VH-VL binders against q0atu2. Designs and how they scored, part 112

Target 1, 119 residues: q0atu2
Amino acid sequence: MLDKKARIRTSREYRNVFEKGKRLSGRFLIIYYVENALDNNRFGFITNKKIGMAVIRNRIKRQLRAIVREYQGQVKNKHDIVLVARAGIGKSSFEGMEKDYIAIMKKAGLFARNANKID
Key: E = the ipSAE of ESMFold2; O = the ipSAE of OpenDDE; V2 = 0.75 times the mean of E and O plus 0.25 times the DockQ between their complexes.

## First folded at step 6 (VH-VL)

Design k5 (framework fv_daclizumab; at its last look DockQ between E and O 0.83; V2 from the best seeds 0.00; counts 0 for: pae E 5.8 > 2, grease 18.91 > 18.9)
Fold by ESMFold2, look of step 7:
Formats: sequence, C-alpha cells, structure tokens
Structure k5 (fold): chain C 119 residues (1-119), chain A 119 residues (1-119), chain B 106 residues (1-106)
Amino acid sequence: as target 1 above (119 residues)
Amino acid sequence: QVQLVQSGAEVKKPGSSVKVSCKASGYTFTSYYMHWVRQAPGQGLEWIGYINPSTGYTRYNQKFKDKATITADESTNTAYMELSSLRSEDTAVYYCARGDEWYSDFDYWGQGTLVTVSS
Amino acid sequence: DIQMTQSPSTLSASVGDRVTITCSASSEISYMHWYQQKPGKAPKLLIYDASYLESGVPARFSGSGSGTEFTLTISSLQPDDFATYYCQQYDSYPLTFGQGTKVEVK
C-alpha cells in the first residue's frame, strides 16, 4: 500500500488535479497530473459504479495501488497524480493494467530516466 | 429522475446579448459539470465549454472564449450561458448537458434553446 | 484539436439492413462516445468508451475500434433507428464531435 504521505486524501486535493492538471488517456486508465509544491509525489485513485459492483471496484483499486507502489521509484518528484479507471478495466488482467500504466506514464514524461524500480 | 429544462427560444438583433438558462433537477447539482453544446441549423455539434458548479471553475473551447460566459447558481440549481456581441453566425440551438470530469459522456441533455440572430 | 471525421455523411437504408458507420480521428485516441439525434430533439448517448452500451439502448447497437478508427454497427435496422449519429472524443480539450452521419429511408 502507499504511505500516508504519498496519498491524495481530500476532495479539494483531487479537484485541484482534475481542474488544473494535464490529462492523458490510456487503454484502461486516464491519468491527471499537476506539479505540486511538496517534496514528494502523491497518488489518488478513482473507481466508480460504471466499472461494476463494489467487490470489483475494490479489487481494481487494490491492483492499481500495487502497480503504483512497484514503480514509484521511477516517478519524477513533485507531482500529484490521479489514476482514473476506465469502464473497460474490469475486463483487464493485472498484467494488462500494469502495461497500460507504464505506457501512459512514459507518454506523460513522468518517469525519470535511469531510475531503478523499487522492489 | 434527472431533468434539465432550458429557457425558451429567443430572437435577437445583431450586436445584442442573450442569457440562456438550464435548470437541473433529480440529482445533486454540484456533483456534475454542466456543459454547453451548440448546433447551427442543419449542422453538427460543437462543444462550447463547461462549469463546475461547486467551485465556479470554467473551461472554454478557445473558439468561444470571447463569445460565451458560463455561470451557475447553486441556490437555484441553474446554469447559465451568456452570448455577447451576437452575429448571424450565432444562430443555433444551444444545449446544456450533464457530464462528469472523467468520461465526458453526456448522459442527460436539456431540450435545447433556439437563438435566432437576424437583422 | 483532434478532428473526428465520419463516413459516410449520408446513408440510405431499409428496415432490416446491417448499417455500419465509421469515425476517424486525426490522431491516436483511446476511446470515444456515440450519440443518436432525431430531428428537433437533443442527442442521446448510445455507446460510451467505444464499445459499452448505455443502459436502455437496444442490443442491436454495437461499437468497436481503437487507435484512429471506430465503428458503430446496427445489426438489423429498425424504423426507430432513422436518425443522425455522432461520434465524440474525450482524449483532449476541446471536446470534439464528428460531423454526423444521417441514416435515412431508402
């Protein structure tokens, strides 16, 4: 799970990213991202009823958190990043979600060059 | 039951302004963005912009930034769009449509307001 | 701006026909939406995210595609399906629609 420091927590924090940030769409994810005034990154996760029942939404959220945790060491600092699950994500595998995350983060320019993956 | 009810048709002279209203009911007004879309006679759909009613934040298609002003009144659950310096090219049906920030799928639309600009 | 171009602009068809409408994006997009509009009425959402049927929409409607090419298919056209159809992209602002495809009686 992500540390408390690395979480977007409040509705105001989420809204700031959605309204002022840039967005990019992938196959299963949309990311919204904006530079913050902190010394660290923060991540947020959105799943809604279009994805499915609560059990499915909770599974997706857990999987996305695991993916973000795996690659957090490669992410450029000072960004608030919200991952929004698209309707089709419930039909994707964990590997499919992971591939999509990597691709979209590379397109956004949010991965640092030569950063090693955190285990 | 979600419903968007727009103000009635308007006939205006060039150089004047018009303010179209869109009254929302059947849902929490501040939980969704309100978009405006125009359709010139016999033509397609063109996105104008949106407002977040909870914050007053607006985003415009650059084409309309000097033409349209979008506002909302939370106390009456009503969104407004004012068109200024009307020209004959502004003759169109103007729709309000509900959407969220993630999907921008417009699931509920107002009935449309015909604005006719003629000499 | 991402331009959405529909083909054909007008299509004449009979009840029972299979109808296919295409929408091409000027750059790669992930997903888009389809709307139906009848004369004098507001558009109605049919399909979201390229392939997901909106609640209450008949199963004869389907959508597919990825990248720059997307299709809307009506498997067996019904009298209620004579209308104009629009695609819409959500990948970047401004949000843009295709110019429309009018499906009319042959």
Scores: ipSAE 0.136, ipTM 0.754, lowest interface PAE 5.8, mean pLDDT 89
Fold by OpenDDE, look of step 7:
Structure k5 (fold): chain C 119 residues (1-119), chain A 119 residues (1-119), chain B 106 residues (1-106)
Amino acid sequence: as target 1 above (119 residues)
Amino acid sequence: QVQLVQSGAEVKKPGSSVKVSCKASGYTFTSYYMHWVRQAPGQGLEWIGYINPSTGYTRYNQKFKDKATITADESTNTAYMELSSLRSEDTAVYYCARGDEWYSDFDYWGQGTLVTVSS
Amino acid sequence: DIQMTQSPSTLSASVGDRVTITCSASSEISYMHWYQQKPGKAPKLLIYDASYLESGVPARFSGSGSGTEFTLTISSLQPDDFATYYCQQYDSYPLTFGQGTKVEVK
């Protein structure tokens, strides 16, 4: 589980990312990201009813948290990043989801130069 | 039960301005973005922009940035779009449409407002 | 901007026919939406994210595709289906629509 300080938790924090951040779309994910004034990154996750039933949404959210945690140390500092799950994500494998995350984060330039798990 | 009710048809002269309203009901007004889409006679659909009614944040199609101003009044659940410096090319049916914050699928539409610009 | 091009612009069909409309994006997109519009009416959402049926939409409607090519299919055309159909992308701003496909009676 992500540390509390690494989580976007308030509606205001989410809104700031959505309105002031950049947006990139992947196959299964849309990411919003913006620089923050902190010395750490914060991650948020959005899963809505378009994905499916609550059990599916919770599974997807759990999987996304696992992926983010795995690569957390390789992400550039001082960013708020929100992952929005697209409707099709429910049909994806974990590996496919991970691949999409890596691809979209690379495209966003959010991985540190010394990252070693993304090549 | 979700409804978007727009103001009536307008006939305007070139150079004038017009403000179209869209009153929402049947849902939490601030939980969805309100988009505006135009359709010239016999033509397709063009996205103008949207507003987040909860914050007033707007995003515009660059094509309409100097043409349209989108606002919202939370107290009346009403979104507005003002068109300035009207020209004959602005003649069209203008729709408000409720959009999901993330997917921008327009699940509910106003009935449309015809704006006719003629000398 | 991402350009959306539909094919054909107009097609004539009969009740019971299988109808297929294509939408091509100028760049690769993940998903797109389909709308139906009848004369004098606002568009109606049919399918979102390429293949998901909006609530209340008949099962004879379906969507598929990926990359730059997407399709809307009506398995058996009904009288109520004669209308203009639009695709729409939301992968990047500005949001853009196809030019429309008019399905008319043969």
Scores: ipSAE 0.763, ipTM 0.925, lowest interface PAE 0.7, mean pLDDT 95
Fold by ESMFold2-Fast, scan of step 6:
Structure k5 (fold): chain C 119 residues (1-119), chain A 119 residues (1-119), chain B 106 residues (1-106)
Amino acid sequence: as target 1 above (119 residues)
Amino acid sequence: QVQLVQSGAEVKKPGSSVKVSCKASGYTFTSYYMHWVRQAPGQGLEWIGYINPSTGYTRYNQKFKDKATITADESTNTAYMELSSLRSEDTAVYYCARGDEWYSDFDYWGQGTLVTVSS
Amino acid sequence: DIQMTQSPSTLSASVGDRVTITCSASSEISYMHWYQQKPGKAPKLLIYDASYLESGVPARFSGSGSGTEFTLTISSLQPDDFATYYCQQYDSYPLTFGQGTKVEVK
């Protein structure tokens, strides 16, 4: 689970990211992201009706939070990032979502370089 | 039951302005963005911009930033687009279209308003 | 801006034909939609997110593609399908449409 301070909580904060942020699309995910004035990153998650019923949307949301939490330490500091699930995500595997997340975050330049490896 | 009803055709002189309305019904007006798209006679579709009726935030195609002004009145569920300094090249059918905030897929369109600019 | 180029610009076809329309983006995109427009009418959403059929749209319509090349296919063309078709990208602003492909009677 993500700590409360690492979550985008209000509609106003979500709207700020969508309206002022950059957008980058992956296979199953779209991210919107913008620098914040805080000392930490915050994440938001959107699963809309195009994905399927509430049970499926809630499962996807839980899985995305788990993925974000696992890779939280690799994300460059001071960003608000919203993950929006694309229509096809409902039938994707956990591994497929994870791979897409890593790819899109690297493409956005949001993953910090590993000190022991060449990117 | 979702309907977007636009104001009637306009014939305007060069240098004048025109304000087209788009009245929404059958859904929660503030839950979707309202986009404006034009189509010159025999030509394709050209995106002008959108408004988020919930916040009043607008985004314009750079080509139209000094030409078009998009507004919304949530008390009447009506979006507006005003075009200033009209030229013959602005002769077109103007459409309002409802867009999902994440996908910008235009699932409902107004019937269109023909604006003719001639002396 | 991302330019969307459709091919062909005009296509003559007969009822029962398989029709294929291509849309090429000037840079890699992940997100696009297809619309149908009949004379005197507003466009109608057919396919969203490259491959998903909008509710109420006949199953003879399908979309595919990724990156820079996207395709709309109409299997077994029907009389109701003679229209102009447009692709639209949503990868970045400004939103842009292809120039349209007119499917007309042969």
Scores: ipSAE 0.320, ipTM 0.812, lowest interface PAE 3.8, mean pLDDT 89
ESMFold2 (binder alone), look of step 7: mean pLDDT 93; pTM 0.954

Design k50 (framework fv_daclizumab)
Fold by ESMFold2-Fast, scan of step 6:
Structure k50 (fold): chain C 119 residues (1-119), chain A 119 residues (1-119), chain B 106 residues (1-106)
Amino acid sequence: as target 1 above (119 residues)
Amino acid sequence: QVQLVQSGAEVKKPGSSVKVSCKASGYTFTSYYMHWVRQAPGQGLEWIGYINPSTGYTRYNQKFKDKATITADESTNTAYMELSSLRSEDTAVYYCARGDEWYPDFDYWGQGTLVTVSS
Amino acid sequence: DIQMTQSPSTLSASVGDRVTITCSASSSISYMHWYQQKPGKAPKLLIYDASSLESGVPARFSGSGSGTEFTLTISSLQPDDFATYYCQQYNSYPLTFGQGTKVEVK
């Protein structure tokens, strides 16, 4: 569901984020994040085999993309952000993942102050 | 089935170099990092570094940056570690281990290569 | 560097015993694994992400803990469990291991 331009797509781009970026952990998610030289944010999603079978991993990726899309207007511009799902995320509810995402993004200082409100 | 097969034991003189190989099979070689870990006789485990075979990027434990050089050959699905200026203190079993891109969870290990450095 | 310290360094136990091994990190961490190593063999992943049992590992093994204190428990020791156990943090680089806990026959 995220536009192509809002996605981290290449191994080189992922490498840049995890090597130069800051790391912050939540209950179900780890984020790696770094400022970019672009006029937009880009997101990457990593779900390893420890989470479960491909069906579960694909569900988690879809749910995380939906969450990111919903809150993209609140994220400070010019960041590359990679979300890494922890093993326990497969047992989480959608609401649990959403709450964890909001908490970790706020703690990282990545939510813009006085940004447009979204429903 | 995932397998990591290492080269055989080496006996080397002080001041020489040795190159250990680790051949991967049963998975996509470029999808995982290859780490190297050593264990001196009767001692614990010590992380040396890793290579991302997809990009060629390496990261080293600072303790080993002047000792170890890690490389990978995608055409043969083989990772290598070269140790230079060998000393008796480098006598150890050297392991390669597969780590997930975002979790160095070493789910598969090579059988180990004993490098003995003696006069 | 984050230092991982295991306790005890050596433990003597009998088949059927409940065995607990502790791992202490010098800084608060969220990410660690446990490995088992038998003489002459490579280490084997037992527990990943502090509490998740690796596929194929017997249910008698469990992991728990958070922050700086982590434990590996074997609920009923079997002959196959006499080995050295290592914790490993992956909260930051360089990756570091505990010094190991050797579980020996009493």
Scores: ipSAE 0.013, ipTM 0.644, lowest interface PAE 7.7, mean pLDDT 86

Design k51 (framework fv_daclizumab)
Fold by ESMFold2-Fast, scan of step 6:
Formats: structure tokens, sequence, C-alpha cells
Structure k51 (fold): chain C 119 residues (1-119), chain A 119 residues (1-119), chain B 106 residues (1-106)
């Protein structure tokens, strides 16, 4: 659901965010984030076997991309951000995931405005 | 099938150094962090630091930054921890433990290496 | 550093008892784990991410809590459960453990 330009695609890019980035934990999500040298933000998504079966992991990854896309315009420019789904996320609602995302992004200082959905 | 096998017990004099090894098998060595934790006789657990075997990146508990040096040899799937300038208070069982990059849970542990520092 | 404080430090119980161990963090945390350690052995992961049961761990073990207060519960204590239990935070570095709770035969 995100433009290709806004996605972290290579293992090297993911590794850079994990090793050099800051970390912040929410209820269902952990984010790792670092400022980049680009003119845009890039997002990565990680769901591991502790979440559940592939069907559940794929659903959660799709839902997280939808949430990130919805609030994309509120995120401070020039950041690489990786979202890691926590084990308990499979038991959460879509709304619960969305609220957790907003809360953690605000706490990280990554939201530039009210964190309301973009029209 | 996952195993972490540590080197044997060591008895050292004050001021000397010791290097403990932790050989991993049954999984892809570079896919997990390797942490080191110590336990003094009759005491609790204390985190020393970790290494990412894929990159060589290390992170230390500030208390141990001048005491411990953690390394890894990808060719032999072995992590090492060297302790320098040994003192009697360094007497402890030292464990290596495998950690997930994003969850930090220690799902597999080595059997422990007793390091005794006495004159 | 985030300090993890467990209560009680020692607990006497009988087989079949419901056992509850608490862990308090000095700052709000989102992520923590529980370990079991028997004498002469390495710790064993029981619960990760506060409430998720590790593979191969009996269903009588459960975890709950959020913020600063976390609980490990053993619904019906078995002989194999007499051990020391540790909580650990993963919210920030350095990683820290609680001081341990020893579950002893009554």
Amino acid sequence: as target 1 above (119 residues)
Amino acid sequence: QVQLVQSGAEVKKPGSSVKVSCKASGYTFTSYYMHWVRQAPGQGLEWIGYINPSTGYTRYNQKFKDKATITADESTNTAYMELSSLRSEDTAVYYCARGDEWYGDFDYWGQGTLVTVSS
Amino acid sequence: DIQMTQSPSTLSASVGDRVTITCSASSSISYMHWYQQKPGKAPKLLIYDASSLESGVPARFSGSGSGTEFTLTISSLQPDDFATYYCQQYNSYPLTFGQGTKVEVK
C-alpha cells in the first residue's frame, strides 16, 4: 500500500536503522528510527514467527502499511522508520494498532502536526 | 537442536585476564544477537553486553565498558568475552545467551562458565 | 537505569497452590520477560513480551501487566516449579533484571 520510494527494501538499510537508530516501544509496536539523507521518509515492517502463522503475519503487515500510509503526511520528513510487531499484536484490533502507532510516533517526536488522518 | 556450548571453568589471579568462548550450533549464527550475563555466587543476574555477529557491532552495560570486550568469529560460529584486570568481585558464573534482535528475549542459554579470581 | 523490583523475595508454597509473583519497574516499560532458574542451571525463558508463553512451557504459567506493574502466575504449582524466578526489562539499555523471587517448599 505504500509508494516504492517510501519503503525500506534492502537488508543493509534495515540493518542501518537497527544499529544506528533510536528505539521506542508501545503496546503492540516497537519502532526503530533514524534521520536519513533523502528528501522523503521510508518505512520498514517486521513480523516474525512469534506473531503467529503466515496468514496472521501477512494480515498484520498489510494493516500496519495501511495505518502508516493514512498518517504518512504527519511524519517529520527525512526519517527511516522500522515498525516491529510485538508478539501480542495478533490479539489486538485494527483500531488498537492504529492508536498505538499514533501514541508511539508522538512520543518519539516524529509527528509534525495533530496526528489526525490526512484527507 | 539449538545449542550454546561454553568453555570450561577458569581460576585466575588478580590483575590477569580471561577469555570465555561460546560456540553456537543448530541455527544461523548471524541471525541473532549474542548477549553475555553474569551471576555472582548467591546473587542475581547482571547484563554485560551484546554483539551482533552479522556486523560486529557491540553494546555494553556502562558498568562493564572498561572490563569486558565481546567479539565473534563467524567462521567458527563462536562468540567470545574477554575480561581484563580481574578482581575478586569479578568471581561469577558467566553466561552467553541468544537474543532476538527486536524482542530481546533470551530463548537459549549456554551452560555457564565459572570464573574464580583468587590470589 | 530502570530498576526492576520483585515481590516477594521468597515465597513458601505447596503443590497445587496458586502462586503470584510481582515485578515493579522504576519507569513505565512496554516490554519485559520472565525466566525460571533452578540451582546449578542456566535460566530458562518462560514468558516473553509480558504475556506470551514460550514454546514448550506448561500452560499453568501466565504473565500479565503493563506500565510499571507486572505479574507472573502459576495456576497450580507442581514439584518441578520450585525455583527462582526473574523478570527482565527490554525497554532501554542497560538491560536489567529483578533481584529474583525464590519459590520454596512450604
Scores: ipSAE 0.014, ipTM 0.649, lowest interface PAE 7.7, mean pLDDT 87

Design k52 (framework fv_daclizumab)
Fold by ESMFold2-Fast, scan of step 6:
Structure k52 (fold): chain C 119 residues (1-119), chain A 119 residues (1-119), chain B 106 residues (1-106)
Amino acid sequence: as target 1 above (119 residues)
Amino acid sequence: QVQLVQSGAEVKKPGSSVKVSCKASGYTFTSYYMHWVRQAPGQGLEWIGYINPSTGYTRYNQKFKDKATITADESTNTAYMELSSLRSEDTAVYYCARGDEWYADFDYWGQGTLVTVSS
Amino acid sequence: DIQMTQSPSTLSASVGDRVTITCSASSSISYMHWYQQKPGKAPKLLIYDASSLESGVPARFSGSGSGTEFTLTISSLQPDDFATYYCQQYNSYPLTFGQGTKVEVK
């Protein structure tokens, strides 16, 4: 579970990210992201009706939260990030969603330089 | 049921301004972004920008940032686009189009407004 | 900005033909949309997210592809399908369209 402090909670906060943030699309995910004035990151999750019915949308939200939680320590601090699941995500595996998340976060420059193994 | 109805054709002199309207009906106006796209005679489609009618937030193609001003009036379910300092190169059919906030898929379009700029 | 290039720019076809139109992105994109435009009319959404058929669009239309190469296919061309087709990326702003592919009567 993501800590309460790490969640975008209010509609006002979501709108701030959409209106002022940058947008980057992955295969199954779109992220909107903006720097915040806090000392921590906050995440929001959106699954709309183009994905499917509530059961599918809730499963996707749980899986995305698990992925974000796993990689939380590698994300550059002071960002509000909203993950929007795309219509095709319902057909993806957990591994597929995880790889897409890592790819878009790296492309956005939101992962720390040493987020990848340095061997 | 969903309809976007635009104002009629305009003939303008170089240096003047024009304001095109797009009246929406058949859906909740604030639930979708309204985008503007132009098409010069015999040419392809070019994205101008969008407005979020719920917040008034706008995003522009940098090419049109000094040319176009997009506004919306929630009380009349109408979006507007004003073009300033018109040049011959601005001669085009201008479309409004409804887009999903996350996907920017234009599922409904206005009929188009021809703006002709000539001496 | 991401450039979308369509191939061919024009093709001549007969009713019943299989028609394929390609769209190439200047950089890897996640997904894109396809539109149909008939003379004198506004564009119409056909395919969203590269391969999802829009409601009300005939099943003869299909989309495929990923990365930088995307294809729109019409399995058996009908008289109503003579039109110009456009691809659009939504990976990043500004949103960009291909230059169009005109499908003409042979």
Scores: ipSAE 0.013, ipTM 0.664, lowest interface PAE 7.9, mean pLDDT 87

Design k53 (framework fv_daclizumab)
Fold by ESMFold2-Fast, scan of step 6:
Structure k53 (fold): chain C 119 residues (1-119), chain A 119 residues (1-119), chain B 106 residues (1-106)
Amino acid sequence: as target 1 above (119 residues)
Amino acid sequence: QVQLVQSGAEVKKPGSSVKVSCKASGYTFTSYYMHWVRQAPGQGLEWIGYINPSTGYTRYNQKFKDKATITADESTNTAYMELSSLRSEDTAVYYCARGDEWYPYFDYWGQGTLVTVSS
Amino acid sequence: DIQMTQSPSTLSASVGDRVTITCSASSSISYMHWYQQKPGKAPKLLIYDASSLESGVPARFSGSGSGTEFTLTISSLQPDDFATYYCQQYNSYPLTFGQGTKVEVK
């Protein structure tokens, strides 16, 4: 799904985004974000047991990756962005998660173009 | 299983310093942040700061930046908070509390250490 | 800094009463937590992320709210619930708590 180069992979890299990044909260998501020194954007995804059972957490992670992939072309280049799922996300629809993601990315100033999906 | 055990009560003179310890057990010490919170007698809770034990990174409430120094020793799973230049206004119960890196609520607390500053 | 103000500061209640405690933030926040503290004890997490019940906490406790106004509700007060309750915001650093609401016997 999301290219290897576009993923935050190590604990050190996640920690850098958490400690040095800016934070913005949505209804179902929190994003942490910081400008990187790379040629590309990288995304990380955090879910924990507070969200619910493993089946729910796995579905949420899959759906968040799909949303990120769909809108990746609209994200300002050279950022590390970590998406943290809130406890209530398990009750959200896919559309609800997508709407929340678009809203928080726009508010953070991270979307370069109109965030509507392109067919 | 998770326990945070703090050092015993201290009685100090104005101008002195005190170092409070918080020994963690029952979880991976480096996987969580350790926060410090104080409560003056009959008063509310006041956040001092945190340490990430895996990196040594600290964040302080600006009110306490010249008062508190937070450290951690991974080899003993112990966090410390040193208070300098003690005044009577520093008389309080000091708590350590565990917070998840990505979900900043305090799910486990130490029993508290009473620090009394009097001449 | 985001200031958290609780109302009331003290309330007197009887077992079986519905109790509501309000927490007001000086700026719009997305999420906050509620803690219970009994005399001589450390605080205990009750509600996280405004409305999620912590494991082991009785179902009579619930949280709601958004923006600047949040509430903790105890649907049918029990003897074990006479305590001081604190709200906390984690929207920005420094982390801040409300001044506390003491729920005492009527």
Scores: ipSAE 0.062, ipTM 0.715, lowest interface PAE 5.6, mean pLDDT 87

Design k54 (framework fv_daclizumab)
Fold by ESMFold2-Fast, scan of step 6:
Structure k54 (fold): chain C 119 residues (1-119), chain A 119 residues (1-119), chain B 106 residues (1-106)
Amino acid sequence: as target 1 above (119 residues)
Amino acid sequence: QVQLVQSGAEVKKPGSSVKVSCKASGYTFTSYYMHWVRQAPGQGLEWIGYINPSTGYTRYNQKFKDKATITADESTNTAYMELSSLRSEDTAVYYCARGDEWYGYFDYWGQGTLVTVSS
Amino acid sequence: DIQMTQSPSTLSASVGDRVTITCSASSSISYMHWYQQKPGKAPKLLIYDASSLESGVPARFSGSGSGTEFTLTISSLQPDDFATYYCQQYNSYPLTFGQGTKVEVK
């Protein structure tokens, strides 16, 4: 579960990210992202009808939230980020979605400088 | 059923302007983006821009920023595209197309409007 | 801008043939869409997100690929399939299309 403050909740806020944000596509995910005026990041999640039935869409949303939560500390502060699931995501493993998320966030420059470093 | 019906063919002189309409029916007009795409005779497809009818927000291909103006009238479910300072190179069939907000594909197209620019 | 290049630009085929059209992107993209256009008509969506078949499109059409290389395959060409095919990327703005592949009768 993500904290309430870390979630995009209103249609107006989703619209802002879609219309004014940058877009980057991965294998199973698209992200839309824009800098915000807050002191924290906010995430939104979209799984539309082309993904499949409600049970599949709900599973994917839960898995994406878990991935975002796991890597939350590595994301550059002050961004609104919306994750949109691709039609093909239903065929992916959890590990496949996780790998795609990391790759996209790195390409977008949204992971902190040391996100990929090992101590 | 979903239909996009465009205005009829236009013949214009260089330096003039033209305004093409696209009337939508069979779906909630404000739930989808409306894109404009052109095709010069014997050539491929070129994306011009889109409008979100619910907000009036527009995005343009930089090449068309000072050439095209896209508007929408929610009360009549009609999108418009105006082209200014017409040149012979603007001779093309112009299409409106309904776009999915998150996937960026065009599932329904208007029949096309031929704009001919000649002296 | 991301450039989309299709190969071949034109191909001649017979009914019953297996036809493959390729699309190459100048930058890595995750998914793209395929359209069919018949002379004098608007394009029609065939495949979205590289491999998903649009509702109402015959099962002989399929898409595959990732990164910079994508393919559209028609497993057994029918008379209704002689048309021009376009790929489109949605990875970044401006949205861009391939130059088209014309499938014509041999």
Scores: ipSAE 0.014, ipTM 0.674, lowest interface PAE 7.6, mean pLDDT 87

Design k55 (framework fv_daclizumab)
Fold by ESMFold2-Fast, scan of step 6:
Structure k55 (fold): chain C 119 residues (1-119), chain A 119 residues (1-119), chain B 106 residues (1-106)
Amino acid sequence: as target 1 above (119 residues)
Amino acid sequence: QVQLVQSGAEVKKPGSSVKVSCKASGYTFTSYYMHWVRQAPGQGLEWIGYINPSTGYTRYNQKFKDKATITADESTNTAYMELSSLRSEDTAVYYCARGDEWYDYFDYWGQGTLVTVSS
Amino acid sequence: DIQMTQSPSTLSASVGDRVTITCSASSSISYMHWYQQKPGKAPKLLIYDASSLESGVPARFSGSGSGTEFTLTISSLQPDDFATYYCQQYNSYPLTFGQGTKVEVK
């Protein structure tokens, strides 16, 4: 699980990222991101009802949290990042979501040069 | 049942101001952004800006920053757009549209308000 | 600002035809939306996020594309489909629309 300090928890914090942040879209994910004044990164996760039933949305949310946790050491510090799952994500594999996450984070300049899965 | 009902047509003189209303019903007003889009006769669609009714935060197309003021009243579930210093080229149908917070698509639209600027 | 250019600006078609409308972005975008507008009416959302069909929209409508080139396809044109179609990008602000493609009876 992600530490509590690494989670975006309040509506106000989510709104700050959406309204002031930059946006990049991948195949299955959209990220919104903004530099924060903290010494750590914070992550938020949004799964819209258009993705599918609650069972599917909950699975995707769990998988996205697992991916973020596994690669958190590769993310440049001092950012609030919100992951928004796109409608097509319900048909993706775990590996497909992972690849999309890595690609979009690298494109945003948020990943270390050689981001790799933690062994 | 989601509905957006706009105020009636207006005929204005150059240099005057107009304030168009958009009353929302059938959903939680503060859960969606309200956007404004205009369409000059025989022309395409042009985005003006949005308001987040929950926070009052607004974002404008730079072209309209000194022209349009968007506000919202949570007590009446009504959004407003005021246009100042009207010119003949502001003649258009003005639409309010409900925006998805994450995807910026407009799933429900008001019926439109024709604003005619002539001397 | 990202400029969206549609082609053709006007197309003439017959009921039963397969119709394809193209939307080109001035810079690479990830995703966009498509709307239908009939005379005197507000636009109606057809496709969101390039390829996702909005609830209640007939299955003959589909969207595809990536980068700078996107397409809206109507597989078998019906009388109800004669309208103007608009694309919209949401990659950056300001949000911008294409100039529109009018599908008219041949």
Scores: ipSAE 0.006, ipTM 0.606, lowest interface PAE 10.5, mean pLDDT 86

